# VH-VL binders against q9lj97: the designs that were tried, part 27

Target 1, 262 residues: q9lj97
Amino acid sequence: MSQEEQPKRPQEPVTYGDVFEVSGELADKPIAPEDANMMQAAETRVFGHTQKGGAAAVMQSAATANKRGGFVHPGDTTDLAAERGVTVAQTDVPGARVTTEFVGGQVVGQYVEPRPVATAAAMEAEVVGLSLQSAITIGEALEATVQTAGNKPVDQSDAAAIQAAEVRACGTNVIAPGGIAASAQSAANHNATIDRDEDKIKLIDVLAGATGKLAADKAVTRQDAEGVVSAELRNNPNLSTHPGGVAASITAAARLNERADI
Key: E = the ipSAE of ESMFold2; O = the ipSAE of OpenDDE; V2 = 0.75 times the mean of E and O plus 0.25 times the DockQ between their complexes.

## First folded at step 11 (VH-VL; framework fv_masavibart)

Design s2 (at its last look DockQ between E and O 0.12; V2 from the best seeds 0.00; counts 0 for: pae E 15.9 > 2, placed apart)
Fold by ESMFold2, look of step 11:
Structure s2 (fold): chain C 262 residues (1-262), chain A 120 residues (1-120), chain B 110 residues (1-110)
Amino acid sequence: as target 1 above (262 residues)
Amino acid sequence: QVQLVESGGGVVQPGRSLRLSCAASGFTFSSYYMYWVRQAPGKGLEWVAVISYDGSNKYYADSVKGRFTISRDNSKNTLYLQMNSLRTEDTAVYYCARTGWYRYQGFDYWGQGTLVTVSS
Amino acid sequence: QSALTQPASVSGSPGQSITISCTGTSSDVGGYNYVSWYQQHPGKAPKLMIYDVSDRPSGVSNRFSGSKSGNTASLTISGLQSEDEADYYCSSYTSRSTLVFGGGTKLTVL
């Protein structure tokens, strides 16, 4: 099997596709200085600083290299960053805050940080003697993906990850007719025939209401996360998982469930 | 209880503009693709436009492309259709409709419709 | 332009079965399993009767069934009742990522 030599960086621009798992026109765009400045500003607005080794730092380094190579000028922005923007969004799920970073509508980074489960629920549960630390279920983790990657087109790696999650939730290795995995596989197959990403079926179309669609559900375990990550990775041509995707949400839930048990 | 209520229809002269509204209640409006479908008097159903849950994607029938604009305000649970350069052929009852599970899956809830008449 | 073809009218007697056809192309009915059927009484909004070729929404009588063969989808109404008298429309998703309707079929219960 042949492997391509690493491109000489001073002689070629550093593109979004070189440093992030992005697709389409964005993947071929050189990272521009204003793109990096916009991400730094967005990260600072949300975190109070840039993230060490995070998306803004990577973009700043790439933009500097591109300026040195003559591929961009100070103050340049890519069309997609100017049109669709650079955004840092935070989404709360049970026990966690998920931060997702976007350029041109595509995820370039995702971070999962623990948060206390609702204090009002703690007060109510104490009064009635209920446990507050109910584990995050596979269905809940799948629904969390709607908020972090709901607008992502469904592909084969997503369908594989969803299938792995559903068979683990239901305790069988047989795909249920009319289940979420069947819907995700149908969506992935359909999307393979669609040229424009905006016309494709998105993760929200499959995963919204996942807890109500599963025949059975259970708390996410580390073993579940390993299985879902493996399925997503094996079925991605880049042999990686999607930031903010199904595996990311399942892994976040598993980690939070492990901390709650400790 | 899911409800869709259209408003803003009326009689208008050719070349003028009109804005339709659809008030949604009883479901999480911001999670659904929304459609406009029209029906000329005595005629069949015709798809007009669709908008994604966050408004980022909009698609139009060829017959209205460039003249009509679909939009939504998720904070007000309201779908809109801005109709410019109206023609007599645009005379129809206009329905807003919600998809089922997917945007390509049938319309499980429809409004009552609002009549738009374009005549001199 | 490319509309799905339905017969303009169909009739049947109470208690009989009737079938309404909906013919498209390989770019819509033949290429996708996203066919729906709607019932519309005069002056009323359409009601979804069948989606995804053959699936029935909750609250729709099992007298209504759907199927597809090649480029043609079919709605079958068994045990015909006077209340079934209405206009019926099919729709399909297309390869252009658009939705198309048939011209409609007027069902008369004699």
Scores: ipSAE 0.000, ipTM 0.400, lowest interface PAE 15.9, mean pLDDT 79
Fold by OpenDDE, look of step 11:
Structure s2 (fold): chain C 262 residues (1-262), chain A 120 residues (1-120), chain B 110 residues (1-110)
Amino acid sequence: as target 1 above (262 residues)
Amino acid sequence: QVQLVESGGGVVQPGRSLRLSCAASGFTFSSYYMYWVRQAPGKGLEWVAVISYDGSNKYYADSVKGRFTISRDNSKNTLYLQMNSLRTEDTAVYYCARTGWYRYQGFDYWGQGTLVTVSS
Amino acid sequence: QSALTQPASVSGSPGQSITISCTGTSSDVGGYNYVSWYQQHPGKAPKLMIYDVSDRPSGVSNRFSGSKSGNTASLTISGLQSEDEADYYCSSYTSRSTLVFGGGTKLTVL
């Protein structure tokens, strides 16, 4: 009589931090069934269906495990999700559509779909079958960050990442007065003196119109992404990159460019 | 309570200059981008200018670029709009407005506006 | 900068729901989730009703809701009341680092 090993009840609940790159209070919260349902609904609203392997699916799996473990009950919701919502937002940036999934204001998923930049040249190229997908530039990637993390208060890690991006875009280590890097640093310094997050300068304040603020721009490469990631990590006490943040956006752009054989 | 109070409006001839002020109170002025928005009589809202929290960045609508200058004195909690080479089409109620917690989240507070009339 | 396109006027009866559209481009409404809506009564300053496409400031009635699809944002006012009669303006961030307003919509409560 083979003792069917009863599936070992998970000793600990599956938390948001276990499955997503989230921080703070949310990271320690067990994923609740209603949270997953909200995400499923949000994905369905935006995509017409739930994404395979997407946040909703992950959350459902986690919530199911948590229910089985007795850590959550049917109908439970996380306070942060209840208060701040579960949302899926889409934004079109030059060369791509970015879909971002949020739980309690934190990014839990991001999808980037390449879109042909409808430049007059691209219309001509469509006629020639040469989908010259224009490579995503550093400036464009920075602007994309506004969509995914625009409401994030600027901190030193952001400033460092932005500086790294600017340096790579311009090919110079000199921080231009009034440039994006300088602005980001100023914002970070300012924010350090502000107690309330709502009063802090946000990434949108710095990165809006980033393409026009750079002295030079270039297509994002993997090397650029690595550099920006490194800068962000080195200046983050948590040694992590912010989901949907500067480094994440640059990385996404690099990946897209690589796929396009640009 | 957050308050914005515009002043400096009046009647001026074309080509003349006028300086508007906006006195801010009830919030940390230096933490916010500030905007000027104008509305011509019987017309819609038009963005005029924006200034960053520390005054390091300024942006202007094309219609006023080169003629208007936005500035701020954070020590006095005051926003300014220097209007030079005024035109009849500049006739409007000018509002100062504060953004929410970041630049493009909308204007959560508005002044009552000050009327600028440019007429020959 | 070309203003966002709004209907010049909309009307509804008390208790009804109306929707005001705000159409832009991929460089503004369609490109960003930074759409705001303002209510303006005659002789008064605009009041923020919706920001970030669908968020409501504190003190704004839940009768006001916002949404966006493609290049078009929408303000829906449910349960129309006489006090809702006003001009409504949409705004959006633009790729040029500017703010653009719609032309405004006059709402009449019949």
Scores: ipSAE 0.014, ipTM 0.506, lowest interface PAE 8.8, mean pLDDT 85
ESMFold2 (binder alone), look of step 11: mean pLDDT 92; pTM 0.931

Design s3 (at its last look DockQ between E and O 0.01; V2 from the best seeds 0.00; counts 0 for: pae E 18.6 > 2, placed apart)
Fold by OpenDDE, look of step 11:
Structure s3 (fold): chain C 262 residues (1-262), chain A 120 residues (1-120), chain B 110 residues (1-110)
Amino acid sequence: as target 1 above (262 residues)
Amino acid sequence: QVQLVESGGGVVQPGRSLRLSCAASGFTFSSYYMYWVRQAPGKGLEWVAVISYDGRNKYYADSVKGRFTISRDNSKNTLYLQMNSLRTEDTAVYYCARTGWYRYQGFDYWGQGTLVTVSS
Amino acid sequence: QSALTQPASVSGSPGQSITISCTGTSSDVGGYDYVSWYQQHPGKAPKLMIYDVSDRPSGVSNRFSGSKSGNTASLTISGLQSEDEADYYCSSYTSRSTLVFGGGTKLTVL
């Protein structure tokens, strides 16, 4: 009679940091059942259903494990999720719809859906079979970041990524006074002296209107994305890119441009 | 050494309120779920309430729901039980109890209890 | 909350082995491995003897052991001693985020 090995209780809880690229206090918090339920509800609201392999599914699995492990109670919620919410937001950018999932203000999931750029030119191009999809520029990708990570406090990794993006857009290694890179660096330095995240400068404060703040702009290439990703990673102690952050946005733009053969 | 010390018990009339305290020491209070368990004279143990490590989540036995409120002050390493609308059946020794570290592992430490007597 | 079912009393002679049963439902003892056992002497607070069905806290004698089969958990005390005379309670965490206790078992050492 095979003693059905009762699944060994996990020795440690599944935390947000174990399953998502999150940082700070949230990363160390066990995923709670109500958090997962909130995400499920949010996904359902936005998509009409829960995403397979999406944040809600991952959270549910983690929460279930945590319940089994006795780390959380069935009705538990994390303070960050309760206070800051669990949300799913959609933003339309040129050529795509970006859906971002948040727990406590941090991105835990991101989806990019290509959309035809309904420009008058695209309507004419559809008639001619030439989908003149305008390539997404670095400036546009940076602005898109506001939609996905606008409330994220600016840190050194963000500043580095933004600097890399600006350099690539402008073709110069010189940081322009008053440019986006300079602003981001200033913000990061300031934020390092601030204890409370709510008091810190956010990406929205730096990247809003990025297209107009760049001295020059260009279509995002794979090489640009690689450079920005590298910059963000090198300046992140966790050696990770922020989901929906600067590097992620640039990477998404590059992928879209490649698909459009632009 | 881990210590839990209950206080605030006494004799009260039905319908009155009482607040119990449990002073914790010898461990990181904020890392533990805390429980109130009571025992009526000559009777068995009954779970009363539980509070999460950060105080965010609270659960109550049906018998006390709506009348009792569990809370904690992690800065003071103190657990509380506000008891309102007391009934004669609430007469019991009330114990403060700690669970295992970070997860439920039974009640590894108990206070000595404080007696609450509800009588007319 | 329905209490877990324990025998009201058990007895044994010194040196003997006795077992106390704790029977619940599939939503408590049967559904989870969060079964604990407590020893309580008169006028004293309960003491944790077993947790997670069969795990023993530090300082608890190896004479105490726990097991579970189906919806029934069991506490076994081997080599019964006079100091083992006490009330014993089982508990289980439930799917409703509540804790349920057994009615208690009085152990008499003859």
Scores: ipSAE 0.547, ipTM 0.837, lowest interface PAE 1.1, mean pLDDT 87
Fold by ESMFold2, look of step 11:
Structure s3 (fold): chain C 262 residues (1-262), chain A 120 residues (1-120), chain B 110 residues (1-110)
Amino acid sequence: as target 1 above (262 residues)
Amino acid sequence: QVQLVESGGGVVQPGRSLRLSCAASGFTFSSYYMYWVRQAPGKGLEWVAVISYDGRNKYYADSVKGRFTISRDNSKNTLYLQMNSLRTEDTAVYYCARTGWYRYQGFDYWGQGTLVTVSS
Amino acid sequence: QSALTQPASVSGSPGQSITISCTGTSSDVGGYDYVSWYQQHPGKAPKLMIYDVSDRPSGVSNRFSGSKSGNTASLTISGLQSEDEADYYCSSYTSRSTLVFGGGTKLTVL
């Protein structure tokens, strides 16, 4: 045996508790091949394909390891998956569509797809996680993007929007080394070379803690929002902004600040 | 002020279990990937496990796969490592570590570690 | 998953510059710019000295610098001081979406 690529034999089965945040009886169950097939079918029905690095892919990898180790056989299904099902459900909430994946009634995956909120100032604040009682800052709006699009891979349009926001918050046109814009640009450049979305750097990875990372901060104005939107648009091949993304969060903050200001 | 504090280490016999905890403070815990890294006495650093910011994705070193489980409770700002079927080669100081701004930026904050000794 | 190769030890005199190497493959050090370096004094937790091949965290002396050529990353310490005596580890992101460490290098200041 000269190939280090040959997988090592597992000594214990890979259970649902090993790969997912589940509890109770399911957590101790080995992932079986038909469980993975059922999740793949469910993801394909809802998304038109399996999710890269999603629950079906993780389950298939685990089931393959379990077969190699002799812990399960082709065609095996866990009793919980067989009796209670493997499902993918979509739920619409203000500002987002939530897709939830279940095995045996427990969540094994959850995806939030941002959707624009079109109605009241209070609903807009809840979508982006902002308070109505004080002026919303650029840093707070950037952090709100974590809640609405945190799982989105960082691209060049995001980096441009973040740069526009940071420049306006700090009052300079110079990108600070180690700042948010520099990190976002590095992430966008890195992601351009990565094939799997699961391996890409996400908006949460860049924007988490933005209020503490900015050198200075200020209340969001409409002119700030216009600048950030322009930057995101010009750097998107589709000439559009991302729902729930950086520009959307800054725009929501600007609208709320205008409505709260008498 | 970022702080990571591990606990739960001790002396156990082979085949037994321990659960490690890492209390996090001074940052938005739910926004970061968290890692366990260990160091056997007189040896180098070895990555053990990583968990995504929302807890959905977990990855393990081959040496612990199937025996260890990483988890987190974002409402309590706490990272966990459940170590089952412990072996003498699991004897190490276990560190809780945080990445920087993105998952691959390296470990900018470490706890002081908690010693796990597996001996008969 | 791959292991990174570091020399077991390196030494230098105060004021000298020294370099510690970290050799991997095209699936880690050579393929990605996510190389980090850590300093560890006895009984202490590691400290991040360099990330992303050459970037220095706030508070780390500019005497520490990093670089990469092909599959080999390097940590250079200029103006060597007695407090630099420690163990140094490199790490890299891998094509399997995991992280791997080098075996460590003991730096002795003569």
Scores: ipSAE 0.000, ipTM 0.405, lowest interface PAE 16.0, mean pLDDT 79
ESMFold2 (binder alone), look of step 11: mean pLDDT 92; pTM 0.929
ESMFold2, look of step 13: ipSAE 0.000; ipTM 0.377
ESMFold2 (binder alone), look of step 13: mean pLDDT 92; pTM 0.929
OpenDDE, look of step 13: ipSAE 0.046; ipTM 0.567

Design s4 (at its last look DockQ between E and O 0.01; V2 from the best seeds 0.00; counts 0 for: pae E 14.9 > 2, placed apart)
Fold by OpenDDE, look of step 11:
Structure s4 (fold): chain C 262 residues (1-262), chain A 120 residues (1-120), chain B 110 residues (1-110)
Amino acid sequence: as target 1 above (262 residues)
Amino acid sequence: QVQLVESGGGVVQPGRSLRLSCAASGFTFSSYYMYWVRQAPGKGLEWVAVISYDGKNKYYADSVKGRFTISRDNSKNTLYLQMNSLRTEDTAVYYCARTGWYRYQGFDYWGQGTLVTVSS
Amino acid sequence: QSALTQPASVSGSPGQSITISCTGTSSDVGGYNYVSWYQQHPGKAPKLMIYDVSDRPSGVSNRFSGSKSGNTASLTISGLQSEDEADYYCSSYTSSYTLVFGGGTKLTVL
């Protein structure tokens, strides 16, 4: 009779930081069952079903593990999830629908669905079979980040990513005073002196209207995405990119552009 | 050394209120779920209430639900039990206890208990 | 919530092994591996002896062991000693998000 080895109790809870690219207080919080339930409900509301391998599934798995480990109880919710909510939001950007999943205001998941740009020009181009889908530019990708991570406090990794993006867009390593890169760096430095996330400068404050803040712009390439990802990773102590963040947005844009054979 | 010290017990009439306190020391109080367990004279143990480490989640036994309120002040390392509408059946030694995990784990430390007597 | 069912009393001679049963339902003992056992001497607070069905806290004698089968958890005390004379309580998590204790067992060392 094989003594079913009782699964060894986890020594530590699964935290949000273990499974998601989140920071701050949330990163250290064990994932609670009600958090997962909220996400599941949110996904179901938006998608009609829970996403396979999505945030809800991950959270459920983590919460289950945490329950088994005795780190959380049924009915438990994190304060951040309770206060700020668990939400799934969809935003339409040119050429794509972006779905972003949030816990306590931080992005924990992002999905990009290509959508044909129903521009009047695309209706004419459908007649000519050449859907001239305009390539997504770096500026546009940065602006898209506002939709997915606009409420994220700007940190050094964000600033680095934004700088990399600007360099790629403009073809120069010179940081223009008052540019997006300079603004992002200033924001990150400021935020480092602020204790409360609510009082920190957010990505929306920096990236809103990014297309108009760049001296030059270009279509996002894979190489651009790689550069931005590298910048974000190097400046993130967790060596990860923020879901729905700058690097993620640029990467998504690059992928879309490649698919469009643009 | 981990210590839990209950206080606030006494003799009260039915319908009255009493507030129990549990002073915690020797551990990071704010990191632990805390519990109240009671034992009527000559009887067994009965779970009363639990509160999460941050005080946001609270659970009660059916026997005390609506009458008792568990709370905590992490700045003072103190657990509380507000007991309203006391009944004779509430007569018991009340223990505060902690678990190294959540409420469904074993209680690794107990206070000495404080006696609450509800008698007319 | 109905208390878990324990024998009211058990007895044994020094050096013997005794077992105390704790019977619940599929909603508590049978549904979860969150069974704990406590020893209580007269006038003292309970002491944790076993948690998570079979795990033993540091400082607890290896003479104490726990197991579970179906809806019944068991505490076994081997090499019975006079100091083992006490009341023993089991507890379990419940599907109602509560804890339930057994009625207690008085162990007498003869």
Scores: ipSAE 0.000, ipTM 0.510, lowest interface PAE 11.8, mean pLDDT 86
Fold by ESMFold2, look of step 11:
Structure s4 (fold): chain C 262 residues (1-262), chain A 120 residues (1-120), chain B 110 residues (1-110)
Amino acid sequence: as target 1 above (262 residues)
Amino acid sequence: QVQLVESGGGVVQPGRSLRLSCAASGFTFSSYYMYWVRQAPGKGLEWVAVISYDGKNKYYADSVKGRFTISRDNSKNTLYLQMNSLRTEDTAVYYCARTGWYRYQGFDYWGQGTLVTVSS
Amino acid sequence: QSALTQPASVSGSPGQSITISCTGTSSDVGGYNYVSWYQQHPGKAPKLMIYDVSDRPSGVSNRFSGSKSGNTASLTISGLQSEDEADYYCSSYTSSYTLVFGGGTKLTVL
């Protein structure tokens, strides 16, 4: 049988910027083992367990790689995580509980789940043919991104995702001047010329008030989510979506709407 | 338990300044848009200002624009309203209020209000 | 500015249903489903009774219901009780990303 190559030790530390869409000082900080432990504790406090696929798991994996590479020690904590902390916060929105995860004041993850009581009530409403809550629109999902990734600098993947969303909301494949997609594309182009992330245009600057800025709006469907995810993926050199980003918010909305359909 | 507690109201002369505070507890303050709403004695409710969760976006009613400044300190879970160039028509009970963090969904929590009286 | 129009007062007897109207424009009530209703007893802060046109928050009696047609939202109180005597305000999100309130309606239970 052919011999498989063994994994190599990392040549450089895994930083917050490598695994999360964060900016400034945090982006260059190696993920340390105590950072991951703090996030695990915060997730456990909120959920009673660590969240599968959540920020703590990603941080634990990165911290393990950094230990193997000799970049950190088992008890190390980054100064930003120690000083500013890690937080897991929950907010109830129509049809969902949104959990946002922060490190050093920056968003590193978002989890959207059906509301605990609403899940049972939604089943009863489906049997009777009643809806518990209004369907989440594309505009509402875009505004939800402001809360979870509003401080993220706008890049080309964001602009592509926003364009896909606006085209589907308005029923036209033409980008309207002065629309959200046009603003996002302009922001992405501008940001490409800016060196400091704090000086870049952020998602909140483009998406705030999205429900009022769209020429038309509609309930998010699975097809809409697939289109937005594809747009974000194709325009991200890492071929991934952003946690708490546009595609994540649209996908969460589509899933909730689909469950609530009669 | 969600609580909003306003303070800083009082009697002031026209043209003077006053700063209101709203102490928040029982929820993740930094995830919510926060509002000021006022009610003149014997009158209805009037929206005054709103601030985004990170403090970067601020909007004002036309009646106070240029004179009032909304702000927040997320490290202290406190909302502020700086009221400059006060007028008799600013006399009201001032409430801080919370709504859903990604859009307006009604004000589900209000403070008790603090009275501002502008007169000699 | 586009203040929302409510009747100054309404009255009803215990057990009756009453309806309070809230009329705006296509730039607020007519254009968005972000209409809320508040109950306010004397000396108290307002209490949210209805949001998103017709949704009730936890702890609000199912005697309260909301609806909308065109530019007019309505709050209906069924099975009127003496405790329902209060001022009622509607509010709406606007196309300028602000909020407007109605002038308020005093409900008297006879």
Scores: ipSAE 0.000, ipTM 0.404, lowest interface PAE 14.9, mean pLDDT 79
ESMFold2 (binder alone), look of step 11: mean pLDDT 92; pTM 0.939

